# VHH binders against F-box/kelch-repeat protein At4g38940: the designs that were tried, part 7

Target 1, 370 residues: F-box/kelch-repeat protein At4g38940, of Arabidopsis thaliana (Mouse-ear cress) (q9svj9)
Amino acid sequence: MSSPIIIRAPKKQPPEPPCLISLLPEEIVVDIVARVPRCYYPTLSQVSRRFRSLVASPEIYKRRSFFGCTEQCLYIAISKDQTSDIHWFTLCRKPNGQQFSGTTASDHRLVHIPTLPPMPMHGSYVGIGSNIFVMGGFCNWKITSSVSLIDCRTHTAQTLPNMPKAVAFPVTELIDRKIYVIGGSDTLSPMKSPSRIMMVYDTDTEMWQLRARPDWEAGKKWFSSVVIGGKIYMRTYHNSFVCDPNDTSCDRDEVLHSKEWWSACVIDDVLYYYDVRENCLRAYDPKQRAWGVVKGFEGLLPVACKWSKTVSYTGGKLVLFLQKTEKTEIWCAEIAVERREGGEIWGKVEWCNVVLSGNFHIMDCVAVVL

## First folded at step 1 (VHH)

Design l10 (framework vhh_lunsekimig_d3)
Fold by ESMFold2-Fast, scan of step 1:
Structure l10 (fold): chain B 370 residues (1-370), chain A 123 residues (1-123)
Amino acid sequence: as target 1 above (370 residues)
Amino acid sequence: EVQLVESGGGVVQPGGSLRLSCAASGFTVSDNYLYWYRQAAGIERELIASIYSGGSTNYVDSVKGRFTISRDNSENTMYLQMNSLRAEDTGLYYCARDEGDYGDYWEGYFDYWGQGTLVTVSS
């Protein structure tokens, strides 16, 4: 009756074969491994117990940061159905032309993280450095004020002090190392208006502050947002707004609202979202105040999708998740975007694969630096 | 290098029985910790039964008393005998070998098991 129980396999202590590199001093091994791309870390974890511990330790990731060898890694909050808690997955690739086996052979897959407990759905998920903050949401049919911190270096979670107020379905953005939690609901009742205050978490002082929320008209449930130039761009069903987090007032942007820019991302101050009805990637430049279509990859992405999400990625790229209407498949594509002469934006699909099969629902995608 | 091939799945009525087989190559079943996992549509793989190198067994509570894990050293094969099957037992069944706890952090990255064998319990 209850959610599936994830039981760790019993631990076995087999004798390990001698490994030449394991005979080196620890500091030298850490220096070598820190320069290795993270996609090889799963394979390194199979070499010895020493390497398994190393590739999951804070020490290796501090060394990667010191050497400037960090990579942006994607962590995905997934629900197994619309009423279950979220589980964390990470996007992994196999190097050297190797492929994951199964119903769909590909070199990319969403890999479940079994060491992380189930967490509340419809909360706030924010990546900062190597950590993910998980705040609010639903827990046992109650809206919670709980805060968890996921350390992506070790795949462990710890409980932090609660938010001042419980909230679900908020707009959440990170600006200047402060997390802004705006709107949402503290009840499951559809008749109650969104919260009239916002909560601000300062990551440097580790303190919550209550502030007056931005001034906007009452909309229906569900908001979407991005940050461009230190301002929060928000979409409700009726309007799109541009808000300065230092002021309570917001300006309406009717041109921005002319498209249904749900689950958008930002690259070089340009807003991107994927239109599943028209099968195109759309871009909004707030300096030009006009929508354009990204050219150059027509017919390369799956069609007949009911849902999309974009997330920004290092090097002027975005990652696009698509869910098929008539199949239990989640597709993922990496798209490089560039601005060309005349202001046209062009895209190139670097790869596109099925990354998860089954009745799964992506709730959010978070980028961390490892 | 290690290969595991599952078989024996099928369609069965509630209360029925099935025996699943896991043929091993590249290692000896008698010397290793071996596991059966179950994956229902839209659900992550769940560990349901294990057998240790010394022959000791463990089961998740939902299958305890109904399922039996065993091995045949002469055929280098592991089995899962499933009795009193319920609709909730429907899913893909995978066998796996544990070379220690190396896979817990990266569990879904490696193909420690084959394609699985489908068990459907329906009227």
Scores: ipSAE 0.012, ipTM 0.356, lowest interface PAE 8.8, mean pLDDT 79

Design l11 (framework vhh_lunsekimig_d3)
Fold by ESMFold2-Fast, scan of step 1:
Structure l11 (fold): chain B 370 residues (1-370), chain A 124 residues (1-124)
Amino acid sequence: as target 1 above (370 residues)
Amino acid sequence: EVQLVESGGGVVQPGGSLRLSCAASGFIFSDYALYWYRQAAGIERELIASISSGGSTNYVDSVKGRFTISRDNSENTMYLQMNSLRAEDTGLYYCAKSETYLDEYGWTQSFDYWGQGTLVTVSS
C-alpha cells in the first residue's frame, strides 16, 4: 500500500530559515510533491512560501498527470446560516496509514475552502477536468446569467461569458462535453411561465446555443435529474420524465416515479438513491424498468436520517451523504456496487463515519480530477 | 431530506387578500415551531409570523390583525392568510424551520432551513 511522503522542514537559523528540501532543484521537488496525495497539499503549503506556490502551480498538476497520480476529488457546495450563500468544502480521503499506538479513527472529513467566494443559491455546478463551472442562480433577490470557472488546482475563480438568459432552479447535465441547462425560471414570481428555452454550452467551442426545451410540466420549479445513455431522467413532485435533449420530447415513467429518487447518482447505466424512510439503497434499471434493493450491508449505515445524497465515484463506487434527524451530523459512506449472477446488485461499505458536525445542508457535490 | 415549498404568491391590488401555503417534508412537522419571513430589497430577512408546535402564534406589529398564521399537522402544511394588503407588504415570503449548533470555537450559531420563497407584489 502506498504511504504519504513526509516532508520535514528543519530550520538552521531563525533569521535565515532555509528548508532542506527548498535547497533541492525545482525538478526534483516537483517530482516528489506530485506523488503526494492531494489531501496533504494544505499541510505542505504551510512548510514554506515556495511550497505554497508550488502546490498551486500548473506544473505540479501536469506532473501528476504524467506519473498517473491523478485523483478524483469531491467538492461539496454547502449552505449554512441565514446568509443565503453557498460555501465550498472538499471531501478529504486520507489513505489508511501505518498503525500508530491508540490511533484507529477514520481520516475522512469535509474541509472548508475559505479562499473561494460564496456562490449563488439554486444555480448550477458542473465539474469538467480540474474545473467547476458555476452558472446562474440567485443572490440578494436577483437571478443571474453569470458564469464563472473555478480552477480547483489553485482555488481561484475566473469570469466567463454570460448565459443567454438568467436562470435559477434549472435541470443541468453534462452530455458529450456539452452542458445542458433546461427549464428553470428567470424570476421568483409564480405568475411567469417557466422558460421554454434550453441553453447548451459547448466546452470545446466555448459558445452558447439556444434550443427549444423538452415538453414537460411547466409550473414546477424543484427538480432532480441524472443522465443515463445520453438521456436526461428527471423527477418533479408529480411526475418522472425521460427526455432526449436532441429532440426535446419527454416520456413519463410511472415505475421510475413510484420511488422518491431525490439526489440520485448513476453507475454503469443504473440509477441509485438512498431511501431514508426504508433505510435501503435502491437501484433502478431503465432497461428492465424495475426497482431493486441493493443487498449486502443491512445494519451498517446510520438509521433515522432526514435526507440523503448519492454521488458516483471512480471504480464503480458511490459516495453517500446522510444527515441524522436528531443530530446535527453529516455522515458519509463509500459503497462499492457489484452486479451478480441473476441480476442482483450487492454493495460493500468500505467506510462510514461523520464528516461534518453542525447544521449544514449539502446543496451539490461536484467531482473533479486533480 | 428537509424540504419547504411555498405557494400562493401573486400580484394583488392594495386592500386585496392572498393565502400562502408551505408544504413541508423530511422532518416531524408537529414537533417544530415554524416561521414566515419576508425579504424586501435593501433590508435583511424580517420575521413576520411564528407558530409553535403547541399552536401559539406571534406577529410583528405591522401585520397584527391583518395576517393569520395557521398549521395543519395532518397535511404537513403551514398557512399565512394575508388580508388588507399594503404596498409595503411586497416581498419574497419564505417559510422556515430553525436549528441551533455550536461552531468549532464553542459559540452558539443558528441555521435556518428555508424554501424557495413565493413572491407577493402589491401594486396597481
Scores: ipSAE 0.000, ipTM 0.141, lowest interface PAE 18.2, mean pLDDT 77

Design l12 (framework vhh_lunsekimig_d3)
Fold by ESMFold2-Fast, scan of step 1:
Structure l12 (fold): chain B 370 residues (1-370), chain A 123 residues (1-123)
Amino acid sequence: as target 1 above (370 residues)
Amino acid sequence: EVQLVESGGGVVQPGGSLRLSCAASGSTFSIYALYWYRQAAGIERELIASITSGGSTNYVDSVKGRFTISRDNSENTMYLQMNSLRAEDTGLYYCAAKTEFYDSEGYYTEDYWGQGTLVTVSS
């Protein structure tokens, strides 16, 4: 038998209204978040523990793929003050017209990823899906055969089986889900010519093969390479080559070599690079064997730059990095390219901003899909 | 772009000591690692010791505890202090530098070598 209870409540402020989205089933929340651009994910992670766990979950990235809502994200390996300390940065944008702090107002910045360890110098970095493969290079002044996998969904790293041999300074290209590692050096001796061995990693079987290098020119360090139509296009100071890794064929292309196509990228089977001496974007069509200049954005990019790097981006675009000669500034621009009637290529600068200030050097740029 | 000049070679008795110097000039700011190599008669050049711009050192096992590599960044000079010398330490000692640089052609590395200095361990 219970006695009646009389309770007199103290005066209280009204409770905060509930967040309506927190009342939805998890499956519905995952479907909604998967359709949100990734630039909003840092903000979402601050809303609740549920959202923080969700945006780092493999499940969200599966749903993004299923809905066709994936985005290409750029990860940049950077050295500071010409040291052997190489760290990962990602290219980030602030949503809703918000800008990063600084004397140069900009909504784009290179942001350091502190949870990832320093990377070996002069190794290979390849983006496949949501992952970066890290292979070889110098570690503690020893050339390594180590392979690591960076998961860009979580910013964590794991160790994979080693390469058949240690290598630094190779040419590395991805063709049909296979990573080709060609040339380079397996020793600290600067006197050795590039290796005659080629290593091939099959990303589906997770197995390495050691192959003899085709009859390619052995004489000089290779500085730039791209893949067009399943063939590797390579540049040395003296020659440019078009090589089929499966057919042993390797042909010189003197027209391709007539331009200094360093750090080039490929969009729709056309090779692009930025000429810092002439301040223009150049394009090579391998079918016509002809160089052209991309029109339509004259005077919109910074001048007096000492180097450039291009990387292909989704939707017929490229991202261009530029370093000023007299300033410790790295500039970045997104350029949309389009082939018009008569075969002329036209470009549009979507944005152009300073993305990193300080004595930094870009070692590599990797695209992943998230 | 970089020039390397070795000095300090000579004739020394077994158990003796010798200090080699490597003076760097030119674009020394681009140097990220410096090396000592040894060339013995009938044997290919081998890496004996290395030092980075950050001060990290590495040695071949046969010289660990006997040889010490160091650098004076203010003098742009690298040293190899050789103690407890043995007959098998006889050879031509080369200084080498590895550089990296960014210019209008992009990113590149260049390697530089000195002319060598002879070390002879008597009897």
Scores: ipSAE 0.000, ipTM 0.252, lowest interface PAE 14.6, mean pLDDT 78

Design l13 (framework vhh_lunsekimig_d3)
Fold by ESMFold2-Fast, scan of step 1:
Structure l13 (fold): chain B 370 residues (1-370), chain A 123 residues (1-123)
Amino acid sequence: as target 1 above (370 residues)
Amino acid sequence: EVQLVESGGGVVQPGGSLRLSCAASGFTFSSYELYWYRQAAGIERELIASISSGGSTNYVDSVKGRFTISRDNSENTMYLQMNSLRAEDTGLYYCARDSPDFEYGLEDSYDYWGQGTLVTVSS
């Protein structure tokens, strides 16, 4: 029996004696909290009502910007099965994680954000500044043109004007503060070819523009994409393409397509994805059109996984999510990558642990700056 | 081997009724979401109804209130009860299940087999 489970946030600790920080002036507390990594803010909100108010206030986020302490924070869109709406989670750290021989373990967890409503799956999810745009997708059997804006400082959502047309399963990329929504389906008919028009949202003018779609095979399931050098690299089931969003033509890349690079990310113009069949992190250099394997962490990651997702992270790092084939466990690892003499790429696993248990599926992962 | 076999189509007058059946084999029937599609001449194949493993149903607006999807897990059979039939309901009806790689079946990701069952509504 596999009913969906409700994830409850950890309960607040029992009352503790007042700490010395509670006696400091507000300005000093704001200065201190602004320098704390954002992933600890859920933990801070459980310590006191004062801290809960502070971590959600405009003051703290202005102070973080002033001190140059803003950081990328990961928000993860999760479905309880492959047909339900998405729920938003954050990746959180607990201090003093348990130590493991041969690896650095920390108590990282995906924590549900209960103040955000369920949102359509298979849409566009884009992080810009401290906000997440949620556009289109599939909700209760209807493909929607709805647009929601999530403010990640307050964990509140607001409705924005709709897209020009409803779409699900698009290729979605952010280039120069413009959101490109390309392809996908506007009906529940599997035989309908998508429009050759792409939708472009300019985040500065808040205006939609329709443009000619890059020319690739239509009606293919299994789209994956990344942006390198202002070009959209995409994989369909049959082909991999390199498309310039200002040119309607796409070039095939047979070498790129020789690997099943689903759910890839980009660090310093190199494409990375995790090969669950061979249990290795693969890297593609588009300048040389060559695949390589990242060295240095063999045997440190879980095996027998059915899917993976990589997300780029600050400082030449990526975050890797893995789902085990025989267990309802989602694993997460942070991997630092570096290029060495001769063009070899080496990786170091900073930490790796189970972040979510239960019949959950990662639909997308979005980075915001907070 | 996964197989889905449609039956129950026929010729009916406007306002009439038909019950379609989809007999399934080769998988654990009770664990899957199931679908009815229709294909009319000169019109793209469209999804018209779904039923979840738990029995939740969904319909496109054009058939809502007229068609009823149901399942009998003991017989490994899904049904479509069609009432108040209209000329525009004429077409081939196919049943489908979600695939292991399912993404709401929008790009031919559904598993379906056979020639469908023909429904003709004519006076």
Scores: ipSAE 0.005, ipTM 0.344, lowest interface PAE 9.9, mean pLDDT 79

Design l14 (framework vhh_lunsekimig_d3)
Fold by ESMFold2-Fast, scan of step 1:
Structure l14 (fold): chain B 370 residues (1-370), chain A 124 residues (1-124)
Amino acid sequence: as target 1 above (370 residues)
Amino acid sequence: EVQLVESGGGVVQPGGSLRLSCAASGFTFSNYALYWYRQAAGIERELIASISSGGSTNYVDSVKGRFTISRDNSENTMYLQMNSLRAEDTGLYYCARVSTYRYSGFTYSVQDYWGQGTLVTVSS
């Protein structure tokens, strides 16, 4: 039988050793903790019951926002052994001691969040503020219209009103405070064409609306998408195109499609993706309609990889995930990118290491602000 | 050359039983999940049963308790045992090979090869 997940905290020390922090007013302690990077919060929670309560409180996150001390945190949706269930992991910027046995301050890891329930595969995940919206997908051979909200401050989930229609494999993007859910399928039948409808959630009114979608690549699945300048850039297996979400027609971009830009990200209106065959980071400028190669870090990243994923990060940076072909290792690197005079793009690898070992598959990566 | 060949279909009375077979060749059978689909007249193909490479099974609610999917890796064959057949079970039954497709952080289950189908008719 599988052991139940029991988290045993070490027994706390007797209160005999004095803690001078107990003499500080609550407001001062809250102000100090709010200014501490979130990666140290697990460590702080082990200092005292007072600190454990504080780092989980809404008050700390309100103070962080008030002081402008919020930071972008990455949450990764992962499937193990090709299961039908998604589990959530977070990318830890710095080790927290025992949890990263044998690591240093520069080590990074994907850490499982055991308090969150397993979630449907092939749905949509959108980060808004400190929350992740989880929409649709399939579980136990059924495609759902269910919507859940993950509060990343507490690592708890709650149910929200359903979408108008059940959907899996959609394109999902956030534009001007509206979530656009486009295409996908309402059945697991491979003979059924993708949905001709678009569902739009207005975060201000908290209401769903059904709309006609652009007549793009009818019958094609496996969409990849990014948003640049309020437009959705999409890749199907056969074509790439640019769509205004309020227009019924889309323009094809043959130059964009000349590269396999799966799981790309956008920094300062430039599209980036990592080419595992040529071992290079490629950049597409939609104003120039031209592909370029990012310079400055040749030989610093692992080779012989079978897939990659890029995610944009604060400060003109991206996070790159790589899966080795012959090993069950997921590598991660943080790359700072800079456009220089003459239009050349240069990159600097800030760190690179193995973040997860085992038969795991990254389904998506969501950025939240905490 | 990958091939999937269905057999065992036919005409049966309501309440009867049939056993369908899907014979596979041209690939390492034990490494793949395999699915049974049904297509009734005027209706799109419906996934009715699945079996993973490790032997885990799933069924659509309408056939659960009546149908049993199984596999024999030594014979490269997948089976569907159909009991208590109803008129609604009439249709073309297809087997499909399932590949997991990983693309830049995305995971997709893709039916990359199909059989030609075998007809099951439950006479009223």
Scores: ipSAE 0.000, ipTM 0.226, lowest interface PAE 11.8, mean pLDDT 79

Design l15 (framework vhh_lunsekimig_d3)
Fold by ESMFold2-Fast, scan of step 1:
Structure l15 (fold): chain B 370 residues (1-370), chain A 123 residues (1-123)
Amino acid sequence: as target 1 above (370 residues)
Amino acid sequence: EVQLVESGGGVVQPGGSLRLSCAASGSIFSIYALYWYRQAAGIERELIASIYSGGSTNYVDSVKGRFTISRDNSENTMYLQMNSLRAEDTGLYYCATEVSYDELFGSYSVDYWGQGTLVTVSS
């Protein structure tokens, strides 16, 4: 009940000296910002309200496409609790004020996107252009047919029409702008037969097609699949297969199956995965039908890891995630790979850091172009 | 290969408690998700509780706040602590681990099941 002696007026911002860039026509400013690497966009958003609006605008991303200045950005689906929904994180080059890493010493870390809602686990997560399709999965003990579209330019999500059938744990691949959703389960009852339907979404027509699937097709979260040369390479519990999505037949590849190539990626038609038991990056060349070990960085990565995941990245690179057995640390390394004379594959570790600490679990990783 | 053996079932009065145990043999228990299923006469087995390798848990609504699932990776054992038991909790309780796809049969199956343990809640 004491009367205030000082009347609080809104603080008047002092006039700042004119920024030279602020004197340029709007079209020129958009052209300049479009050519700036996206890793600097958080910094630009702090310069002015105008730049903050620009870095999130659809116009800037159209301009980046026009100039050929687009970049591949990595979005990671993470569960804080393996029974809860996924939350979206980005792999960020430098700190932006969010603290989800146990250290402040790294230029690279996973940063939470709080504006995106939690989404179902064990579904399909597909990057197309600047968007992520989130399809199906498991939520609150139920398997869903829901579809969400994430716009990575604005970090907003919208609901799209449902899939024809609910599914969790599918094999999901993108081929020629079509999303193939193969296998999986529409029930948590282990005694029921899985769906015998393969679902195909055409991103150009926005239409679903239902196709019969062979009985040997597998689809669950811990199974591995990649696309090489328009064919789906798939590892099940029993076998590894090479399948043409337009054919009902699959050829077994016993050499491919000789390694436990879980969570693999593809660079220039070569399959890569990280072997946590032997602490090496392995490469499968389907033309040679042989496994090799990537040379040139032996002993440079953390050891005693319980799982790994590789993701292809622009410029002949891959991103490798590793989780240590004795620590709640997720490590990340960027590795440049090159094929040399004689067919040997060599790698160079560009960087390697802890990117997330705590009881977090990587559910999937999606690359988009921004 | 993993073998699961349940124990701890029995007859208990409404409001009573029981602790079920599921002992696993084999070397890879710590990386698997583990599940408790319940089967009453005339109905399919239903998933009632799960625990993932990281220790995260989930429960069907009818048992939330009453049942607690836990795991001891050093002992290769999973537990279900059941409190405030009701007549509707009567059934065969099965422990299970990771589901697998059986290509021969074209169906998903649980990789490993226990034999089941009977819980009877009666006044």
Scores: ipSAE 0.000, ipTM 0.279, lowest interface PAE 13.1, mean pLDDT 77

Design l16 (framework vhh_lunsekimig_d3)
Fold by ESMFold2-Fast, scan of step 1:
Structure l16 (fold): chain B 370 residues (1-370), chain A 123 residues (1-123)
Amino acid sequence: as target 1 above (370 residues)
Amino acid sequence: EVQLVESGGGVVQPGGSLRLSCAASGFTFDDYALYWYRQAAGIERELIASITSGGSTNYVDSVKGRFTISRDNSENTMYLQMNSLRAEDTGLYYCAKGTYEMDWGDTYSMDVWGQGTLVTVSS
């Protein structure tokens, strides 16, 4: 039988060397492993079958929570050569704490998760707790209403009840434990306008509801969005607007629209995005309705990039992904941001490295707590 | 201005072959995924085949094994080789530019469609 194009090569199982830790009682091993950073779990799974079972065990994640050792982990949905197959990677990095002064670029990389199935293109991904919800998109050139749940503790996926309507390219945001799916298209035809309905999934009741969509008549199918103060901030090609999901109308924000704030994130109610043309991190304060430039890291990030994505991270930080125009390299940087006297925003680059080489494209980034 | 122009359509017998061409201008061809769509009478446009900037291809099941999409970056041209044509392959064939390999944000890489080329499979 012919198989679909797979990015992952089959994983060869290495020999299992003797390990003294195998002589310890299970409770002690669980206590030790629970304190190990999550990014090392793929490596631990290669040591022995016992460790492979332990790192996927619900007990290890309960123990991490008990010890206060949970961490925010980034899962990255990636396409190779813009194919219909989306594969999951995780960002391997050491958590905040002890850092050795001799730490090299090799400590940070994107690691493929071969056990997860390929995902639909242009669907929505939302992280809630230790899970990723996967909704809609297209698979085999058909727009789908399918919903899947990825359990990031075990790296397993399960099918959930479908959305009321098939959709690709929607705005998708999480507010008060509800997932809002707005706009998008139920066809790949260029003659179709974005959907006029909104679908809402209540994570507590596990039920979908249809609602009237906020009124934004003149728009294109390309959207960027963030949530600030319970409101959805959205950018289309022609307009930027602020929507209350409980209202049927949206307010336009011309100052917000004055910048091309694609692939943005939010830290402390401030919108951040990276401007690849001007090589700067821009910040929008919706309370002041003003744009500013983040200072403090000039010359520390790669230039001549064609694409960027920011993701908010624990502790007032963001993770920035950059893709070079002339090289098949994905760069990643962790930037701590702070407000100083006078309202200036300053950034500090904690690290910046190539994390993946090859013709790969980041489709989305999702944060989970493990 | 970004432009796509299709050619190569025509009338062909069932079981016959045609090669469609899509000539691109006004953008950096090498950086974009490209697509072939088909529109039959009374039916919405259907995505038939895609090719990425790196050359990876995908097909709708109904044409898999019969159609081959390819690109020539030196000529700024995408092709669709159509073999073992069936009556149900009749329609207007459109090429389109993708959105994933953007070098100047979404404003530069808006959807661009060719004018279409008609393929008729009949006796």
Scores: ipSAE 0.000, ipTM 0.321, lowest interface PAE 11.8, mean pLDDT 78

